# Designs tried in a protein design chat: VHH binders against q9vpf9. Part 46

Target 1, 373 residues: q9vpf9
Amino acid sequence: MSMSIDSNKLLLRKGDMKLDNYPTCAVEALTRLETLIASRNKQNMVMQIISEFIFLERTPKDGDVRKSQALPISQMNLFQEFQLIIALIEYFSRPGRDATRNAIFLSLFGSHLTPQRSKLLSRLISTAVSGSVAPLLSSAGTWMQQVGCKTPLSLEVAQNIVSDFISYSRKTPEQLKQLPMVGPHFAANFMVAVADLYLNEQRSPTLNPPPDALLDTITEWMMENPTLCQASQQPLVLPAGAIAMPFTTPLAGLLRWVVLAPLVSNRSAYSNLHLSLLRALQQLVSSGESTALPSQDLMQIVKSLQSYCARLAESKTDPQADAAYQKCMERFAQAVQIALSSNCITNQIQLLCLLESLPPHKLMKIVIEAHKK
Below, E stands for the ipSAE of ESMFold2; O stands for the ipSAE of OpenDDE; V2 stands for 0.75 times the mean of E and O plus 0.25 times the DockQ between their complexes.

## First folded at step 19 (VHH; framework vhh_nb_b201)

Design f25 (at its last look DockQ between E and O 0.71; V2 from the best seeds 0.70)
Fold by OpenDDE, look of step 19:
Structure f25 (fold): chain B 373 residues (1-373), chain A 122 residues (1-122)
Amino acid sequence: as target 1 above (373 residues)
Amino acid sequence: QVQLQESGGGLVQAGGSLRLSCAASGFTFSHYAMGWYRQAPGKEREFVAVIISTGSTFYADSVKGRFTISRDNAKNTVYLQMNSLKPEDTAVYYCAASPDLQWLLYGEFDYWGQGTQVTVSS
């Protein structure tokens, strides 16, 4: 009598884990997941366990949770959420395999999050930053790369960090300042996300600068650790057979900040950040890594400058006489010069052509002429 | 029942372009990673591109910069824009689908289409 795989699944569910003892059941669930995640054929069970015993969500009685259209509704209260955060921090602080930890983290907070899970994730990461919980931050960094650093989920996490540590704090907490040391991979991916949030015309019709404290923090990070941007390139520790999603470097986004900053701000911090970026680019040249600056990201900068010049034209202002434009172009040309010399820009010809479309700048012209040969 | 139906294949000259489409049904499309594989005669099936539910993409090195994978969740359709096609791109192209985590954790797809032939002439 071949007891159907379905009956064994039910037996494993009912018998051993009691929902009446939270967060103990969640911790037990996490422990069980360590074994289950190693099995490729048990993902549905993993998801069910997570839903039922960790997030206290109502699971459909029948069917593949992965195929369900309805987002499960969690029955967690605020206290239980807090308990879960603490339990997770403790769990991820335990000795274990990084691959397993990262897999569990991905399974908990995969690409499809309920609003409650998303909020909990943000709180969890903020707590991890505050507590300098290195293993959890490492998993969070891995998660950001796998789901994408510029995705809504990652941006939400980044925004919450900014909110918690910058917006609501009179002084930037020491824990945030130390983030690059505690979790360099996460810090780098965080920088990708925050860079995407500000001075980005794709997100806002207006160039919105970052908060001053955030700018200062990022600038300090970059000045103190010129190799921080390379932390995003670290190989992911994932289960066997897993596919690492491509990394994203914060360099392009931060370059956008410094290049476009003169249009909205005269803060000296941008000059310092620019200098640190140039140094970082120079270091990449030495490492032979060719993928540091996607041409698409640089093209976005050009488009913003084109738009600005169009506005100048409407006002009958000569771009040659516009100090802001000149400063933008100077910073941009310096960075492009270094990047081109290191062959770290993809589709260089397209970029050069696009750069030629801008009102002429002395240094940029030199750079273009040197590389169109 | 899960169904994946490819379309858009055909004969094209080297340097030309094709756009493949895959219509999906039988699952919550917006929660799934969608991918493309190809198999040339006498060769193993090889990965081409994937797009996960978040919109993040990954490409094989052989097609990077030439191919673009995209999705329309409203239409339950994944696309593969193929530019600058080469004779080496000649293959049967297969659409694939899985929950995001299935692909991210194990590099595997659960569902496959029947495939569409792409032939690039020199």
Scores: ipSAE 0.798, ipTM 0.917, lowest interface PAE 0.6, mean pLDDT 91
Fold by ESMFold2, look of step 19:
Structure f25 (fold): chain B 373 residues (1-373), chain A 122 residues (1-122)
Amino acid sequence: as target 1 above (373 residues)
Amino acid sequence: QVQLQESGGGLVQAGGSLRLSCAASGFTFSHYAMGWYRQAPGKEREFVAVIISTGSTFYADSVKGRFTISRDNAKNTVYLQMNSLKPEDTAVYYCAASPDLQWLLYGEFDYWGQGTQVTVSS
């Protein structure tokens, strides 16, 4: 009952909007959403305005009455999609409070997205990367953290960036190379997402290496930007009362790449990336509940190595004589030693027990004994 | 009409495990953040865990590593797996729900279940 004034304001604003005036009605809706969000209006009404006036969605027509709960139907043509992307780039580029931009970005894209909205989001972000639009990329970085960097929404964005800038490009664009300087939080979260897409048996049945150009780009980012892996550890700028969802650094995922790479690749870029990761681990500041290398992520690496050793056993190959396995273990041992010294691992006793289950490696044995009390 | 029905509570010895369930109806479950809170007698309700519709989770420090929140959108159900239970976990556990944006923007839930008692004996 205390929402009567806010309901009247919402009805008045919807009465002032005209769909035939696109994209102006979307821009007006964004302005009115700032007020509604600040007044803490019920989110169902906010979502209705976004659906109707920004994304031009309608409730399913009467001919679909026999179906259960129907999804909104987009009525945007290609020209209107282009107009919306331009309007959003302009909106997020305007001077204003970061918390407000982040609240609007989360309102547009932070919940269950229709396929059409997901497509628009990916195009918007790729356009922002191409244009080096720092305020939008900052909001996208916050968005990735809040919805989760490894969730389907974030992975779709990461896949589209790889497609747009690596797969469909004859050479890596300068704007992608500059991404860590333009949007460091987004670049870090993009690395978390893209690291999850490759050399990851939890996501794919096989160890699929990243494209060479992507590997080279990530390696260069890490070499030139020593603090990039820490970018997500900075406090988020969110509306008052909002709670930051847990950040994730790209360290664990990229470590998985360099440790498992000898099983599938001989590219020397992995050695350069490994060196950069060791330096990043050496430079990390100890943290409490937000430790950069959760032991569960490292145990995933152990499981992949166990699977490989099981295949070696089927072919009657001794793991100690297998050059690929020995290289994996050399890199893993070096990283584990440094990470323990830098206080980057949680639940280290559990991890050390699992490491003992792997076929022996000289350096890893030394590391285990040094930290096993 | 929004309804949240908790189940799975009971008496368990310290070190034991319980799995709480919360069946939800009256809203589009796939668009909602789901959470668990608990309240011991004479104390204020405290946050335990949240899972938003994307699958992202957040836990109170007191339960990290012991409790796991999960959801099944096909069954409109959220779960709380509670392992290594301690006597201090004794409380009424409440299921909570709101649109994702209410959680993301404000850290709050609009709807609450009736609660299920969890008692951990020493």
Scores: ipSAE 0.608, ipTM 0.851, lowest interface PAE 1.9, mean pLDDT 85
ESMFold2 (binder alone), look of step 19: mean pLDDT 88; pTM 0.892

## First folded at step 20 (VHH; framework vhh_nb_b201)

Design g21 (at its last look DockQ between E and O 0.66; V2 from the best seeds 0.55)
Fold by OpenDDE, look of step 20:
Structure g21 (fold): chain B 373 residues (1-373), chain A 122 residues (1-122)
Amino acid sequence: as target 1 above (373 residues)
Amino acid sequence: QVQLQESGGGLVQAGGSLRLSCAASGFTFSHYAMGWYRQAPGKEREFVAVIISTGSTYYADSVKGRFTISRDNAKNTVYLQMNSLKPEDTAVYYCAASPDLQWLFYGEFDYWGQGTQVTVSS
């Protein structure tokens, strides 16, 4: 007598949920979301449940959270926020399907966050890093890719990690050092975000180097695991029907670091990072993966160098005699050589043309000539 | 009422460029994913490109490297820059909108424009 548990009848109506005890109601809500998230027609309900029972937000009068222009106001106090963080950590640590976990994470923190949710997300991820919570970090990595690694939200998360683990610590905590092992996808995407924050003229007219401890940490990661950058290329585990957004590798951003570093810093860590990057690029060649370095990112490096050369010209300094420029070009040429040889650069012709616009460098010239055919 | 109005379509020679625009109203534009679809005569509507609220983009393989989707939240407008156009790109182009998660989870848009004709001559 096969008890066909009519799994259909758990019509989870919003009306059955009570705000009796926090965070118990949040945990219950999360459990209910597991079944609802698989349904295309229940997205509004999912959002409502999340807003009301997890984040304790006031629901818009019109009942459609998706159409509301007003940001919901959360009534959560600091203690409740803490309780929620703990509850979420526990929830994500439970055995379950990765696709479901990722879907829940995306539903909670989506692409549009209230300031309170954003702060909570940052705290949650920091706590996950501190506690080496692998499943949560995996979901965070997936989230970061889906929303974009260089978006304001991702950058905020990255900045908060830097603040929590780098800025307030004399030594990088062991938990951060282990992040590539615990959450490689998140670590890789974190590197994309953090790389975008520094030595980037698109963000700041001044080339601001990363904190020393951050540089050392990233360098160590890359040295210990040359395949870490490939973690960003791993297929996302998403629900059926979901669209995976394109991945971004940290290689271009980190290359920008090492190439432009001579302009602002003489730290040896950049040399080590450069070496590690070259190794990583070489490994990609062996794997047959074709698009690790977007040409646009490399063009950005060229633009920065052009700007620098323009300043040299204003000072009547010959770029050929400028040690910093020469070092930049050397590092750049080495990386470009490997990348071109591996065919991992998009729009190669445009890049080569742009490279030719720079004051001549012996090695770069060789590289350009070798590939302009 | 949600409205999506496409513009910028027309006749262009192969190898040429066009820029489509879609003006949106009736919803919080900054919170929505915006996309472009196209439908050629006798063919099914096909995905072209999407930009989510965060600015992240996704392209069909057929247009990758040639088309660029962008958005201006201040103007509630999404754009499709089309370069290196081919006769195969001839179609009615439709603007589409949905919340980010709707598109990301299900690959579907909730709202659609009326479309603008793009014709690429050989």
Scores: ipSAE 0.317, ipTM 0.699, lowest interface PAE 1.9, mean pLDDT 89
Fold by ESMFold2, look of step 20:
Structure g21 (fold): chain B 373 residues (1-373), chain A 122 residues (1-122)
Amino acid sequence: as target 1 above (373 residues)
Amino acid sequence: QVQLQESGGGLVQAGGSLRLSCAASGFTFSHYAMGWYRQAPGKEREFVAVIISTGSTYYADSVKGRFTISRDNAKNTVYLQMNSLKPEDTAVYYCAASPDLQWLFYGEFDYWGQGTQVTVSS
C-alpha cells in the first residue's frame, strides 16, 4: 500500500519543513522516497520531492508552455551542498536493502541532471572513492551502467576522478589502489569510461595517451585482479520489474590502448597491460561466459591504423619497416586470434575484410588465413 | 498535449537503408526516454530500441548492429538509422516516450506516435 496523498502533500508543502533544518529535511525526504518509489506512477511526485527538499530547487512559474521546458534553479549555498554530501555519504554507507539503495541513487542521479546536480554527483563519488565507501560505490557502479559508461555524465565523473587522484594532486593515485576490491563493478565501469577518453580518435582528433599514473594504476588493477573485467557482467540488484541496461566490459577500450600505444609511447606498462588483457580474454573464453566483443570497436582500431599508414605513405615510409606499426599489429593479431578462436567477435567476416586492407603483417596474415573460408 | 510524429518510412530493397525521425512536443524532452517499437500485420508490437536522456541505448537482439538510435535534444527529435534491412523488418514503426525513471523502473512508455510504414522487398 502506498502512502496516502494527504501525507505526501504535507511533506511536499514547505510549511512542515524548515530551511534551518537542512540537511535534516533531505534525510527525511530520502526515507519517505523509499516507500514512494515502490508505488507505480509516483515518479513525478518523487522528482518533485527530490527537487524541492533534497536539492532545494525552485521550479519556474506555471502557465507558460515555453516555461514548462525550463530547468529547475538551484537555491543551495555551498555550505548546504557540503552538508548534503555528508548526509548522502551517511545514507548510502548503510548496508542492507541494496535494491532500494540503488533505486534511490538512480532517482537522484539517473536522468539528465542540472549542472549543480552533476557537480555534486562528481564530488560525492570522488569522496566515496577516497573513503572506500563500498555500499555507495556499489550504487555508483549500478548507476554508471544504467546511464551508460560512455555517456557525457559518466565521462564527467571519470574525468573528475582522474583530475582529483591523478592530474592535480588534490588526492593521490595510491587512494585508488583499493577500488577494485572495494567497488569492483564501479572500477570496471570507470575503466570503460577512461578507456574511451584516451587513445580514441572518435573522441579527440589526435591519439592522446592517458596520463602515466593513470596507465600505471589501470595496469596494476588488471595484473592484480584477473576477474575485474567480469565484474561488469554481474546481475544488477534493482527493484522487481526494473530494466537492466546493457553492461559494457572494459576489454575493447583497453585493447585499443595497448594496440595503438606504440604510435605515441614506448612505456613498458603497455606491455604488461597487453599481457593482462590477453589473459582476461582467454579466461572469458575458458569460462564459457563469453561476452561478444563488438566488432565495431575493433574496426575503430583498424581505422586508426589506416590513418597512421596513410601518414606514413605521405612521407614515403614503408609500414612493413615501421617498428611502431609492426608492434601495433603484433599486439592486435594476438588479441584477434584469441577472440576469433572463441567466437567472441560479432560480424567476423566484416572485420576480416578490414584487417586484410591493412599493410601486411606476418602474424596477422596467419590469423586471417586460419579463420578464412 | 503530447505529440509524437514519425517520418522517413517507405519502400526499400533488402540490404538497403532508411532513417526514421520522430518529432516530439508537449513535454520536457531532455528528461524522457525515447523509443521505437514496430508492429507487423497480425502481430503484437515489439520493442526495437530505446535511448534514455543520458544517451544510454538498448536494442532488441534482432536489430543489434544494424540499427542505431540517436537523439537531438535541441530539435526534440529522436532518430532510428536502419541499415542492412531485411524483409522481416517490414512493419509500422512507432515512436514512444516516457520519463526516464518510468522506463528504467517499469519498462513502460506513456505516449505513442501514429506510426510510419516501412516495407522491405526482396
Scores: ipSAE 0.700, ipTM 0.885, lowest interface PAE 1.4, mean pLDDT 85
ESMFold2 (binder alone), look of step 20: mean pLDDT 88; pTM 0.890

Design g22 (at its last fold request DockQ between E and O 0.67; V2 from the best seeds 0.00; counts 0 for: pae E 2.03 > 2)
Fold by ESMFold2, look of step 20:
Structure g22 (fold): chain B 373 residues (1-373), chain A 122 residues (1-122)
Amino acid sequence: as target 1 above (373 residues)
Amino acid sequence: QVQLQESGGGLVQAGGSLRLSCAASGFTFSSYAMGWYRQAPGKEREFVAVIISTGSTYYADSVKGRFTISRDNAKNTVYLQMNSLKPEDTAVYYCAASPDLQWLLYGEFDYWGQGTQVTVSS
């Protein structure tokens, strides 16, 4: 018994096996990980097997350690990276339990990643989008929720998809257009992440609009897939005992796009997106106990409008006469009305006070007065 | 050797605030999930909050909206900001740590601190 167990471990850990048997040793490691994860008492071994046999990493020597980090060093060449991507696509495409695939995906990519693993993850996901690989994208959607849709790792993946599939041309690749049908949870989480990248003063000192093709793609997704925002709320399939991290809907981030867009763009697509968002908000509010528009996200929009009005004051422009500001407030008032009428926001008083601090808008004034009584 | 040292406990009036800290050593902090649990007299230890290395957080329903977990990877320290404290929050608070995957796959922590007493008076 002992000799058999030791022989199997030696096979998985031999450097000659990695060199002579890649990517087969990675596939064998994935199979062994399923058993180790089910056993619950092999976490350090799981991480070592992933590092050594899947990502072909070595532990740093004293001379190799970077000043600020002691991360493993990748020894993969470009051909091995390609082989691993193909092997992972094949692995996640095979029949099996969703909980097992999700556990493996989280084991590979769910902790703090080396730059090389992050790059490989981005390439893997882009390949899965191109190939419409639904089981992998389902695992990626679960992963994105578990690590957080707005965290740097998720934002890097979202940026890579934008870079790979959004071009200067107005025509978006069909595989990206179909993403909501192939991987709705991943598509919804991608929307959360990409909405955070644009028209967001927490990410950039300027309000940079999304690329036109991305805006058009997101608008079409929302119009053609009316339940897409609800995909963020679907229960995760995880191993027994695992805890689902909180979900985030894309509504708040996309609302920020449509409300702030008049400050930087005259594209009519934002009007179509706004209508779709209002419909999605009403559906989402009516379907559960969760907050569809967290008050903190709405307050971020107020802060951006305050900053714009401060710049108008410096140029001696009256915000009430500014057409862009008035359009922002019209869209914002319509969304706030729905959120307040549903009574779904904690600390509504703080939000109302901030809204009153903005230069007046006719509809917003009506909305505020209706809910202060 | 893994070490977790809590600090910042004490006596506070209901409605008040308190900030707990947990200094960590003996592991790669940037790849670990950090959490807080509490145990009131005569009760089982209960989950309070977790923050994983990516920055994602999760809270027990009883503290959501009142407590905030945060981390400073440069200082290897996790914090629990406790606002609007209630007498029911009286407990020994324990810092917990594990590799991210232990939390993500199993909802569990491997390492525990000694605990710090928080007492909320009426």
Scores: ipSAE 0.659, ipTM 0.869, lowest interface PAE 1.5, mean pLDDT 85
Fold by OpenDDE, fold request of step 21:
Structure g22 (fold): chain B 373 residues (1-373), chain A 122 residues (1-122)
Amino acid sequence: as target 1 above (373 residues)
Amino acid sequence: QVQLQESGGGLVQAGGSLRLSCAASGFTFSSYAMGWYRQAPGKEREFVAVIISTGSTYYADSVKGRFTISRDNAKNTVYLQMNSLKPEDTAVYYCAASPDLQWLLYGEFDYWGQGTQVTVSS
């Protein structure tokens, strides 16, 4: 039965949708979006439908919503938000094409979110983690990569997960522990984001360590899943013609954690994490997959160490006698050795020069000399 | 009306640097993906770089490590810093714009500038 071209046109009209039954209208909207998104030329309509029928936002009836400067205000109450979350979970759990799901997810949350949508997204993802909703988490992982894992939106998602699963729980829930298995791509991208939140002087003048439970969780993930960091490199399933934004490896941020940790913590978990990172790096080398440790991230570590050494100097403390600094340099040198050997580092010469600027460490010196030739 | 105006093109020697600018108007700049394309004589227009509203960037392999795309939302301007220029980089460079979603879903831009000529001499 060839659904007539006319029925397809009717399905594409915003005017046929009724707001009288939420969240049913949202689910219907999602279904319509599949067709609209596939058409590639109805983006304004897509955005209008999303705003009006999914998020219950007031949108101007006339005009290009894409050009609007005003952020729409949602009229959703808490119950409706909850209903939407459930509806979305159900929707994403339906059989369908990954490209379509990812496109829908991107369309819903995009890169420009109202505070309300952002909160909703965080709740949605937390709920998906709690329920081990693999398809939704996959889409979330794709979203994070497309918009950027270290962007404010991604960081907010990560922070909320930490808050929901780590801060308010005595024990890390099993659902979070299983996240690498349920949604490896999301888990990897989550690690990128969460790694950026802690022990990062670019975010805070003080080196703030992660919560103990988070550290333990990440360490466990890395120990149990040595290939987890490679999950960030998985090809994205996007609509035809789409461009996948570059992936970000969690290795750089986690390396920063383990290298700088001795300055603020003596927890043994960092040693375990360090070992796991080295293993992960070695595996990457063996696979020929050049996970580029961005030189910039490594340079950031150097800057932090420089800053620390400057403080030591002010206190007339010899860095050679400082156990924390020595431990930092040891961990750093081991990782750098592996990374340089695998040509995984961009702008190696600049990095080596910066490393030479640090107070001397025996192992680091060996590494530098080996690679300056 | 959406307007994209490129500037900064010119003649440069191989190994030199140029910085292109594109001033944008007629839309909410902060919510748009901005990109650069180039077209050499007798060749098809090719993608160079994109920066989305979040600041995330993507580069063509041919320019990776040499070119840097950046944006200033306060000035509604996107930039393309081109270093280590090669004769092969000779082209008309076009600024492009679209809502983020258009780029994220389809890898396409809706709006285009008039272009600025970049010539790299050997």
Scores: ipSAE 0.890, ipTM 0.955, lowest interface PAE 0.5, mean pLDDT 92
ESMFold2 (binder alone), look of step 20: mean pLDDT 89; pTM 0.899
OpenDDE, look of step 20: ipSAE 0.829; ipTM 0.928
ESMFold2, fold request of step 21: ipSAE 0.578, 0.506, 0.601; ipTM 0.839, 0.816, 0.852
ESMFold2 (binder alone), fold request of step 21: mean pLDDT 89, 89, 89; pTM 0.893, 0.891, 0.894
OpenDDE, fold request of step 21: ipSAE 0.883, 0.881; ipTM 0.952, 0.951

